# Designs tried in a protein design chat: VHH binders against Integrator complex subunit 15 (IntS15). Part 39

Target 1, 373 residues: Integrator complex subunit 15 (IntS15), of Drosophila melanogaster (Fruit fly) (q9vpf9)
Amino acid sequence: MSMSIDSNKLLLRKGDMKLDNYPTCAVEALTRLETLIASRNKQNMVMQIISEFIFLERTPKDGDVRKSQALPISQMNLFQEFQLIIALIEYFSRPGRDATRNAIFLSLFGSHLTPQRSKLLSRLISTAVSGSVAPLLSSAGTWMQQVGCKTPLSLEVAQNIVSDFISYSRKTPEQLKQLPMVGPHFAANFMVAVADLYLNEQRSPTLNPPPDALLDTITEWMMENPTLCQASQQPLVLPAGAIAMPFTTPLAGLLRWVVLAPLVSNRSAYSNLHLSLLRALQQLVSSGESTALPSQDLMQIVKSLQSYCARLAESKTDPQADAAYQKCMERFAQAVQIALSSNCITNQIQLLCLLESLPPHKLMKIVIEAHKK
Short names: E, the ipSAE of ESMFold2; O, the ipSAE of OpenDDE; V2, 0.75 times the mean of E and O plus 0.25 times the DockQ between their complexes.

## First folded at step 17 (VHH; framework vhh_4orz_3)

Design g02 (from z01 with S31D K105A S108Y; at its last look DockQ between E and O 0.01; V2 from the best seeds 0.00; counts 0 for: pae O 8.2 > 2, grease 27.9 > 24.2, placed apart)
Fold by OpenDDE, look of step 17:
Structure g02 (fold): chain B 373 residues (1-373), chain A 119 residues (1-119)
Amino acid sequence: as target 1 above (373 residues)
Amino acid sequence: EVQLVESGGGLVQAGGSLRLFCAASGFTFSDNAMAWLRQAPGKRREWVALISEGGYTYYAKSVKDRFTISRDNAKNTVSLQMNSLKPEDTAIYFCAKDYMDYFRALDYWGQGTQVTVSS
């Protein structure tokens, strides 16, 4: 007699969990989830507990949960949201198994988030950054990898961090500066996301540079810790049976920044970042075959440069005489040279072919010839 | 309802090739990343390949340079070209959405298609 999910829910309600005692009921729910989350057969129950006791969501009475495309609506007020944030910070700061913590975090903030949960997540992470809450940031890093660092959810988180710590601050807060030390995995994945937000023609037809303070922050991170990009490659601590999603390093996105920057900015910070990236690439040699720098990401850079050269052609400008293009190519060639030497680029032949399609640059030509077999 | 239907599996000799297909329905295909997973007998399910909504591809180390994942947003399909197949590639292959295996409430995969590689 398969006790209906409803019967189990009733059993949980008969316990000390009272919805009228928020956030106590949420904390209790989290504790109960610790035991339930390990069971694959109880995932629906987990989700229901989360919905009802943590986020105070009401499911519309009528329909087969499977049929109702309607997202649950949270009944949380602003005060309750704040209470939840604090409760979660406290909870994740408690000693526990990392796998369980990460699983709970993923269960709370899966890939299908309501707008309210998404906002709450962003606030939670910002608060965690502000408070240097390492365990929570670790879970957030894991979450970003599992959902994808370049997904809308991850980008929203990144954007909120930028807004909270860069856009609304005269000076970069010390807490953000310390983020690589407190939560290196999250910091790395954050860099992936934030890199995707700027100087990206896939997002905007215009190359929008990052805010100066953000650029400086990222540059400082990279200069101080050349191995920070490797933090994205750390093995995930997940429950048994869980599938780890592939990692993404910030290298390609940041390389795009420095390579395309001459088209929109002459700030010296990009040169420093470039140098730091080169160093980071050099360090990858020791780690063996790495997907740290996917060729597809590099091809995106090439496409941007092709587009720029096309515009030059329209203006009857020789790319050889264009200082910006030359600088782009110089930075690009240097990075590609190191990356190829480190064997950290996927599908190298395709990349080389595409690079050959660009107006000639002396250094790039040398690099291509050296590696084109 | 989210539906994922895998096809194209079968028996192949070592060194051979297969192409798997997955037909997706019940969600906005173009907005979602798609993945191929596999589960060998007695082993844990593992990810094989991933293609993002933006077309970025990722591969497990074990299948890198041998397998190619692609998607057709117009047809709501994802495919896996498998070349240079090895006996260790024998598994049930699953097409997946959302990729959170331990979080089934938000994760979807099909019934799978059997791939058997003979030595």
Scores: ipSAE 0.015, ipTM 0.303, lowest interface PAE 8.2, mean pLDDT 86
Fold by ESMFold2, look of step 17:
Structure g02 (fold): chain B 373 residues (1-373), chain A 119 residues (1-119)
Amino acid sequence: as target 1 above (373 residues)
Amino acid sequence: EVQLVESGGGLVQAGGSLRLFCAASGFTFSDNAMAWLRQAPGKRREWVALISEGGYTYYAKSVKDRFTISRDNAKNTVSLQMNSLKPEDTAIYFCAKDYMDYFRALDYWGQGTQVTVSS
């Protein structure tokens, strides 16, 4: 009975999926995966079907190394990539359960991505942004949380959005401006990722500011969408048995932008973004979120300011007289004051000691003294 | 800053030929696929032809065997030879960095080059 059922499933799978019938075989594979993912512990077969019929991959030939750990090699030509993007947009646009779409998206892109799959994912997401394809963007937001917003996978997606909509575009498209309304969870996770790409000495030896158009877009998103930083707090809709990864807000990364910006820029947009961040921090605190500003993220800001002050010392420049440093500290103190007033920072005493390691600033001294007792 | 400048359009009689050119700058041309798209008045954007960074070519069914896409990596140009033109080929033709411009919003495009095929 069991063997006859398995034989019928194997026959149907092979009869419906012919490699020379692309993209039809990929569309049929997507349909078959819905039942295979939900009904059985068939992870190896799911991965084989995805690799062979959707991404048109083969395993590398034998060599001196273990073949089972090698990434597959894509056989997909340029036109097949184009056809697959169309097919995936259509698939994720159809009516259906969020859990099913999320399960399929995570099966396609959740782990063990070849460079070719990662590139295709970035193109797919950019297409969904351009088309305002809300169901796909919802799945992409869930995906980004599950793989981690700051992992290479997510950073590649974020970089490609910047390339497609900021660097390549002559003006910021309305579809990007509307992203918080169309896909708020994805927009929030994109902000976490893209904030990590700029003004971040863990990613680059220098403090590279974001492109002006990107800064303006992010600032506008924050000003016009007061609940955007809370979008990832909604429970994920995941397939049975999946473990939800913790959400992340963009608040800490964007705070790093506005605090460090005076070291590299005088653009007034950072002042507007700073105000929006203070308002968003207050809203998150009043809504019960106490992990929006992890101490490790604040420590990163301190480290960058320490590095800048070390360079001032090498040139015999007094940080107290340095206008850029004083502006950095003013913004930092304002944000820290709001965060400390509700006791929302978990390592308060350790944070205050770290802040004391910086050259003194008038408002920051007041903040430290008010909270060290 | 990526820049693509189309030229070579014009008015031609049915059965005639035109050659379109696109000058590209602001990116590593040889590492990128290139494409031609077109849009007729009142119609949605259509994909016409693609050429990979390695020189492999692909065509929409409606233009296969009539149009030829080619690239010159030394000059950073892509061209489209259009033969046996039909009135339904009348459109504004746009050069694209790869197939992704097929998916992008219309307000993203420049002027293109007009091709008009008369009966």
Scores: ipSAE 0.411, ipTM 0.790, lowest interface PAE 3.1, mean pLDDT 84
ESMFold2 (binder alone), look of step 17: mean pLDDT 82; pTM 0.840

Design g03 (from z01 with A33Y; at its last look DockQ between E and O 0.01; V2 from the best seeds 0.00; counts 0 for: pae E 11.8 > 2, grease 28.1 > 24.2, placed apart)
Fold by OpenDDE, look of step 17:
Formats: structure tokens, C-alpha cells, sequence
Structure g03 (fold): chain B 373 residues (1-373), chain A 119 residues (1-119)
């Protein structure tokens, strides 16, 4: 009897949805997903609807899309992609439950995205930023947390935003400047991703600074809203039974920026950003024990500094006499002091040990000694 | 088919240590987040630890500084070192893959391994 109901629902689907009327069929599909997304037992149906009616994907064989190693191929043309973006923006702008919206967004753009879906996602989010579409950006923020802010997908989204709003623009668009107000959760998670793209030796053997306009934008965001980093910590609105993934704050990545910046730049913006970070860290004091600063991220900073000191040694330069190193350590020590006081660093003992391995700095030494148990 | 097989659970006294293992198969392990979840009696499943494909680790507040998650991409394994165990840590522990597969995988757990911490 259960098989009959499922077969009838599939039959009703074939009869009611015409693929020849795009994007109408996509909109209808989205509407149908609203009812289906709440059911854990209908996930396969959800995926099928999404694949067939939203992304116009053809699966080569009648086999379970989940079992086929072959990625579905979308038959969407560029115009249809554009239509879909507009349709999605409109859909997400409609009144609805946050949980449903987020669930649909996550279903559309899961972790296993085709290249075409990934590109479409990036375009969609950029369009949402341009249009200040708050509900969609909220879902995007949720998505970034669930998939991970430092994953290739998130980084692709971040890079696309940088390209669209920073690299190809003479002036930072007002829409990007307003992003923290329109979509604070997304803005915070975006900062996590974008911070990971620059001044990161794990990504590049050379410390590549962010574009000036990006730095200025992030600095402005942080100065205007010291609590912006906390937006990443907001509870996720997910469907029943879903497990929220851990949050990541932008603090560690941005701290890496400001600490390592003296090695590559003397821009005053980094000083301002540093100040804003210190303020943000101070605000965390009230939240108690936090995972706001993972030790691993801070250890990465230490490793970069170790590498730099090794280069100094090769050149027979004393780190004590190196102004850049001193400035790095000064900024780092100040932040670590506040962070330790607020108990927002994970595995702090390991970090302290690693910090001791660096050439001595007066302030850092004081900080280490004060917190070394 | 995605397979996750947990092992290493058992009975341990408070303050003791255990190491859990998970063997993964049926997917590209190195490209996925791996997590440990637990479910105590009468409680909802909760995440305990997460490790990214790049090796970044995240921990629930309740297990912070006590548990360590690690992965071996060559062996397709994820492990959870649990130190300073407490009675409150008593639960069935599950290994989990990628939370973003249309929420289906959120319900796809291995059989789990029982961890019991006695007072």
C-alpha cells in the first residue's frame, strides 16, 4: 500500500509539471519542495525534483542518482540560468518560514555540487548582494556554515564576490558596504572565507595581501560593527532533525591578516583593523568559553612567523632588530592577551608552548608568563 | 554505498581515556568533512567533534580540551581520542560524513559504538 501512494505521487508529478515551460516549472517545483522538505522520507523525491525541474539535469541511466558516480549534466542554457537566478531571488523574497527556506537552499546547493550548480550559486549570491536580498543572504549564510566557510565551495563564492565587487569595480559598491546590515550572518561567514584567501601560507608559499579595496571594506565593517563577528555564532534555523554544523568566526583569519601584514604592507588600514579586532575580542568576554579562536588557526600564524624568522637567520638578521617582526609580535601579543583573558581560545596550552618557540618579544613574553599554568 | 564502521567503545572509569575509530568507505574520504556524533539515552543526537578535509578541527563546548579528532586520509579513517572522560559522556558514538547531502545523511549513521563512563 505504501508503494502505491509513492507511485501515485510520482504520477501526479509527471502530469502536473511540464518541462517545456521554464522557469515556471522551476517555480512550481520550489513550491512543491516546501511540502516535501519537511519529510525525511522524501529526500530522494526532493533531489529528483530539483534535478529535473529546477536544474534540468539529465541522468544518463535509470539508476539511483546517488549510486551513479557520474554527475548529472544540466541542459540549461545561459538564458535559463539567468531565469533561474531571477526566479530564485523572487522565491526567497516571498514570505515564508526560515527553516523551510534554509532547507530548500541547502537542498539546492548541497556539498556535492556540479560545476554548473556551483557557478550558478556564486552568481545567485552575487546577485543577492547586489539586490540586498536579505532572506536569500540569510540562507546563504546558513549554507556557508553548514558546508564550511573554508571549503572550496565557500571560497569560490567569496572569490566571486571579490571579483564582482572589488576587482572589477573602481569603487566599492554601496551594496557591499551594506552587506553587514542586510545579511550579517552571511557577511560574517563571508569574512571567514575571504580571510582564508589572503595572507595564508597554507594556500600560497608567498604571503599575498588582500586587495586594498577589500581590506578597506572589511576594516570599515569591523570598525562600524565590532559585534559583526558574533553574527557567525547565531543559531541556525534548520529543519527538524537536522544537525547544525559548528560555527567559525572571522576573528582568527582577520587576526592573521593584521599580524602578518607588517611583513608585506605598512597600510594604516591594518592598524585600524587590528584595533577593531581587539574590540571584538573584548566583546566576547561576556559570552564565556567560546570557540571563537581555534588554536589551530593561531598556530598557523606562529608557523608563518617561524618561517619568517628562519629567513632572517639565513640573512644573519636578528629578529630583535627587525621592525616588521616586532610589529607582528606586538599585534599578536595584544590580541592573544585579550583572547586568553576572555577564554575564547581552544587548546590554549598548545598555543602557548608554540608561542614560546618564537624569538623573544617583550610583550609576548609577559603574556605567555601570565597565562602559563 | 557509504559505509561507516565505528569501533573502540567500551566501559571506562571516570577520568579514563578511550580512543574511537571509524573506517569509512564508499566515498572520496579526503574530500569530505568527518564528524563524531553522540546520543545519550533520552537525549538528542549532538555533534561532538568535526574535522575538515584540510584538517581543521572543531569541538563541542562540552568536550573541548578533552577530546581530539584526527583523520588518516591514506587509510580512510577518523579517530576520536577521548581523555578525562565523565559520566556525562556516556552515549552511543557515531561516525558521520558530510552533513550536506540533502539531509539524508544526517540519518545515515553507522551502528555506532557504546561508550559507558562509570562514576
Amino acid sequence: as target 1 above (373 residues)
Amino acid sequence: EVQLVESGGGLVQAGGSLRLFCAASGFTFSSNYMAWLRQAPGKRREWVALISEGGYTYYAKSVKDRFTISRDNAKNTVSLQMNSLKPEDTAIYFCAKDYMDYFRKLDSWGQGTQVTVSS
Scores: ipSAE 0.006, ipTM 0.283, lowest interface PAE 10.7, mean pLDDT 86
Fold by ESMFold2, look of step 17:
Structure g03 (fold): chain B 373 residues (1-373), chain A 119 residues (1-119)
Amino acid sequence: as target 1 above (373 residues)
Amino acid sequence: EVQLVESGGGLVQAGGSLRLFCAASGFTFSSNYMAWLRQAPGKRREWVALISEGGYTYYAKSVKDRFTISRDNAKNTVSLQMNSLKPEDTAIYFCAKDYMDYFRKLDSWGQGTQVTVSS
């Protein structure tokens, strides 16, 4: 609207938001939220409009006093979900300020979502990937950084993309292959999330490799987009007064993939990914408030290698004679060498001591000796 | 690996009936929503009907009470019974694994099944 809008005029129009006009009432609500979000004193009204007119939710009736913090109850059917997804795609594709789009996206999906809203978010983002909807993917990238790339909600989004585009296809769709060009910030944050799902003993007692098509897609992204890992370091466009959450790069999680991969896979794609990661490490500059390669993540790789060596001891196999272990250590040593020379690691002394606890490897020993004090 | 093969299209007179079939494979059929979409030449693709994994059905306004979607989880098939057909129902009909397929580019779709309603 180009008209002067105040609280009184907006309230008068609110009475005409009829639920039987879905999705029209959701579209009108989105437009009205643009002016309401600018005011801190309107946040309760914003949340009520979102719940009632966009997500078609009602407040719990039974046990209201005891459940004062209970989540709203969704009344949407699948067709209304489809209608809302189209309305949101259209809304985020309209011309406008990025800060406004990001504020709306965060208001819709920023905290403590009902199960229905979480499901809808995952479907919306997968749909935006399929349609190459750049403005929505830009807001989704900002959202993922603000919520945290490894939180359950972000991991659900990442898992749904894997399911929707990779699990049942010999070839990934062109829209997923082009994601780094269409939405580089979201692509980088997706890589952080999806790297956490595989080859990660914090998530599973076994080292589960990524699906081959996912590995190939990530490897191609990294080879063809050499600055992709830095996309998460770009400044966020947020409403005035909002605090940007720290950025995360996908380097640590992807390094875990390539270092641990010889324990479970012989795919040559891991060699290409490893080369791309080494190049990315050389290009990154660490800052005092954030680092590209936290030592804690590297220590988790050491723990996984120690567990593997314990299994070798049970079968009476010497780690220095085990080809898989030697390959893991070669890749690890190359990455650690570059990361130390680029000053990308904090807590270096603790890491070096832990690396010495592993069965010896020639290159790693050289790297440790070069950086010991 | 996902395969959706539509059949049962043809030429029919206005007011007539036709039944479409979709054979599905390469995914867990019983755990997925299934849908019918259609596209006339020069027109946008539109939703026709949806059926949830639990069997709940939803219809576009233009086809409500004339079309019936159903599924057979034992045979991995989805059907669309089309009654009281009108010339504006003329389109290529596609089945889809999920309603997000609305945004998928046409070159990733199969042939579909042509329905032509003559006056």
Scores: ipSAE 0.000, ipTM 0.315, lowest interface PAE 11.8, mean pLDDT 81
ESMFold2 (binder alone), look of step 17: mean pLDDT 81; pTM 0.827

Design g04 (from z01 with S52D K105S; at its last fold request DockQ between E and O 0.33; V2 from the best seeds 0.00; counts 0 for: pae E 2.2 > 2, grease 24.5 > 24.2)
Fold by OpenDDE, fold request of step 23:
Structure g04 (fold): chain B 373 residues (1-373), chain A 119 residues (1-119)
Amino acid sequence: as target 1 above (373 residues)
Amino acid sequence: EVQLVESGGGLVQAGGSLRLFCAASGFTFSSNAMAWLRQAPGKRREWVALIDEGGYTYYAKSVKDRFTISRDNAKNTVSLQMNSLKPEDTAIYFCAKDYMDYFRSLDSWGQGTQVTVSS
């Protein structure tokens, strides 16, 4: 009985980890976190260990610690970052409990990250994609859901992936094409983030389409994996006492893409994506999921169309004669029909009223009339 | 397309020297850090040395004071001078331009260059 107490005391002494042996000290720290992370009362210690031994952050010793909410400054050099990426990849590739792994990931990359940590996170995830490191991508998927798929951090990760795999390559690398198979949860959440980045008037006054290669990749994902959008519906493996954040489906963002695409692009890929979305939506409806399409996201689409119609009016163009608008409305009506029929839209009446505010479209009118009853 | 072509490897006796070269193309070389990584048989890949865009150099503890990384931006090349080689330095050496090359170097950008140090 006496030997067990002494082993626990040795583990707690900060003094035994030498900072001069990086990244060994980081690996050791990660291992120590496995035991500490399960204890609710040791969260501060966990954070300190992470800060000091993993990210090599120093708290400015200067004056009244109370006043300077100054973010810790990492003393990590570029080489150490490279080492840490590998160390983390290796660590997360080790056999272990998913809950522990996810907890550690969340502790490493919480909601309030320093710019350096956020950059490192993005690089880590890109590297994981490049290497098809499934366990790490699983943790990243969980992380993205917990912090929010549309948060600046998630968007940064998504942008970095786009930059690394799409922007610098004429052809989408095989590793990205395989992402839905390697890390379906992450892939789904990634889609949420990337969907939010493009054809979104809330982000840019201009409707910026996604890069062609990205569009093709997403379209292929959706065509080949119709259940991919459901990957985020899986229960999160979290530590005891942790609250799982709700999942976000990529359907709404992608629907925005396909509906608004005729305004900026004539690529056939959008038609294929639209078809795949309709199929995915039908599958979700069959599963009984009622939150597949948030009403707010649909309303955003309507607002964009309203804006477009206003511009048509300024140019004295009849929306009935505008081929782009008609195509937008057709795609939109088809999706709305499925969604309303399955009762997967909240505040249906409000949406219907808003849809009625748009210049009339034959199919949309039929859909509206069928559901106002 | 990004290409990294390693050369200069070979068989050398313990205490000997080798110089590795990497020719880079398909990206803006001068704005990127360059690194060397190695993989010994049955061991994990490890970073050996790094030179940033500013010319600052970094080394793994195991190779510090023995290896020297340098770059020529005009030629888009990075080199690794290896002195006082040890049997433990036996590995395939890869050139890298970023973190992702940790994995990409295996499939896409060549076979690396073999360094064998005989006791």
Scores: ipSAE 0.850, ipTM 0.953, lowest interface PAE 0.6, mean pLDDT 90
Fold by ESMFold2, fold request of step 23:
Structure g04 (fold): chain B 373 residues (1-373), chain A 119 residues (1-119)
Amino acid sequence: as target 1 above (373 residues)
Amino acid sequence: EVQLVESGGGLVQAGGSLRLFCAASGFTFSSNAMAWLRQAPGKRREWVALIDEGGYTYYAKSVKDRFTISRDNAKNTVSLQMNSLKPEDTAIYFCAKDYMDYFRSLDSWGQGTQVTVSS
């Protein structure tokens, strides 16, 4: 009975060679982590097992090229990446045990990822979309909510989906079109992330529209799945004691797209997306402390319109005569009207004052006057 | 728009050789790994060979030491030299951008090139 070292670490060394036994050692490690992850005393060991046996990383040493480097050094080659993706798809395809599956996913990809791990995460999720792997996509949706949909890693995942399925595809794959049905939570969180990448002057000095095929895909998702923007409101399945991070709906970001689109595009898809957003806003019910359209998100739209009007002034153009500005304001006023009537906006008084700072628009003036009391 | 065009297939006797070519366009070729896949009638798609951005190569066990994948970044081409061919190598061969295409069954990636090895 006198074993002085951890039995799980010893078992992994018995019969499993680190480099000669890949990916078998990764598969065995995943199984053993299910037991270890429940124990808070084992966090350091869990991280070491993940690093050594799943991602094939080593800790920096004095003999390394950069002595002060904090992150582990990846030793994984391209074929081992391929093998790991296959193994993770198989592992995360198993039905049931949602809390355990989510705990493992968050342990693998939760935060502070090496460049290799972030690459593998993006490729794993892209593979799951292609294969319609619903349990994995459910874990990816939970993961995206827990790390934040607009964080650099979530935006990287969103950019990779756009690259894989929109930019470098001749035809939008059926698996992407079906994503709202296969992984609705992930699809909603993907929309939050991708909406942040385009038509957003906080991310870029230029109002860059989304690719046409991406716009068409999201518009079709919204038309065919009226409750999609609410998918993240479902309770998360997390281990006991875990704290669920707040959900985010894609409504505010997509509203920014349709309101600002007339400044850069005449695509009719924005009209269809706008109608779908108005319907989603009308059906939305405030849930306790959450609101679909926080005032700070609407302030971003106002600031972009103010910047555009400043450029019109320098070109000696009256905003009231500018067709693009009038169309932006028509869409904005319609959304604000519904959102106020549905109690979807925080800080209503501050918002109305900010809207008054824009050059006058007939419908917006009516909306402001109706709700300023 | 990514385009991958395969060529060089044909009928060959067992023990013979063929060289397949793939012309790639619509992406930054030198920054992407490339692969060859194959599919025999009635069988699942099989991974054959992989070459990374730095030129390191990897092969399925069934073709190792008989097949050689190579790339020409100046011409945006990848090739597969197939030596000591066996009847079990009979398949349609597809060029792929990275190992990721193994997970996709998209018809837009090309018709492939038929290789038939007679006994």
Scores: ipSAE 0.487, ipTM 0.818, lowest interface PAE 2.2, mean pLDDT 84
ESMFold2, look of step 17: ipSAE 0.460; ipTM 0.810
ESMFold2 (binder alone), look of step 17: mean pLDDT 82; pTM 0.830
OpenDDE, look of step 17: ipSAE 0.022; ipTM 0.421
ESMFold2, fold request of step 23: ipSAE 0.134, 0.452; ipTM 0.638, 0.810
ESMFold2 (binder alone), fold request of step 23: mean pLDDT 81, 81, 81; pTM 0.825, 0.823, 0.826
OpenDDE, fold request of step 23: ipSAE 0.017, 0.787; ipTM 0.326, 0.931

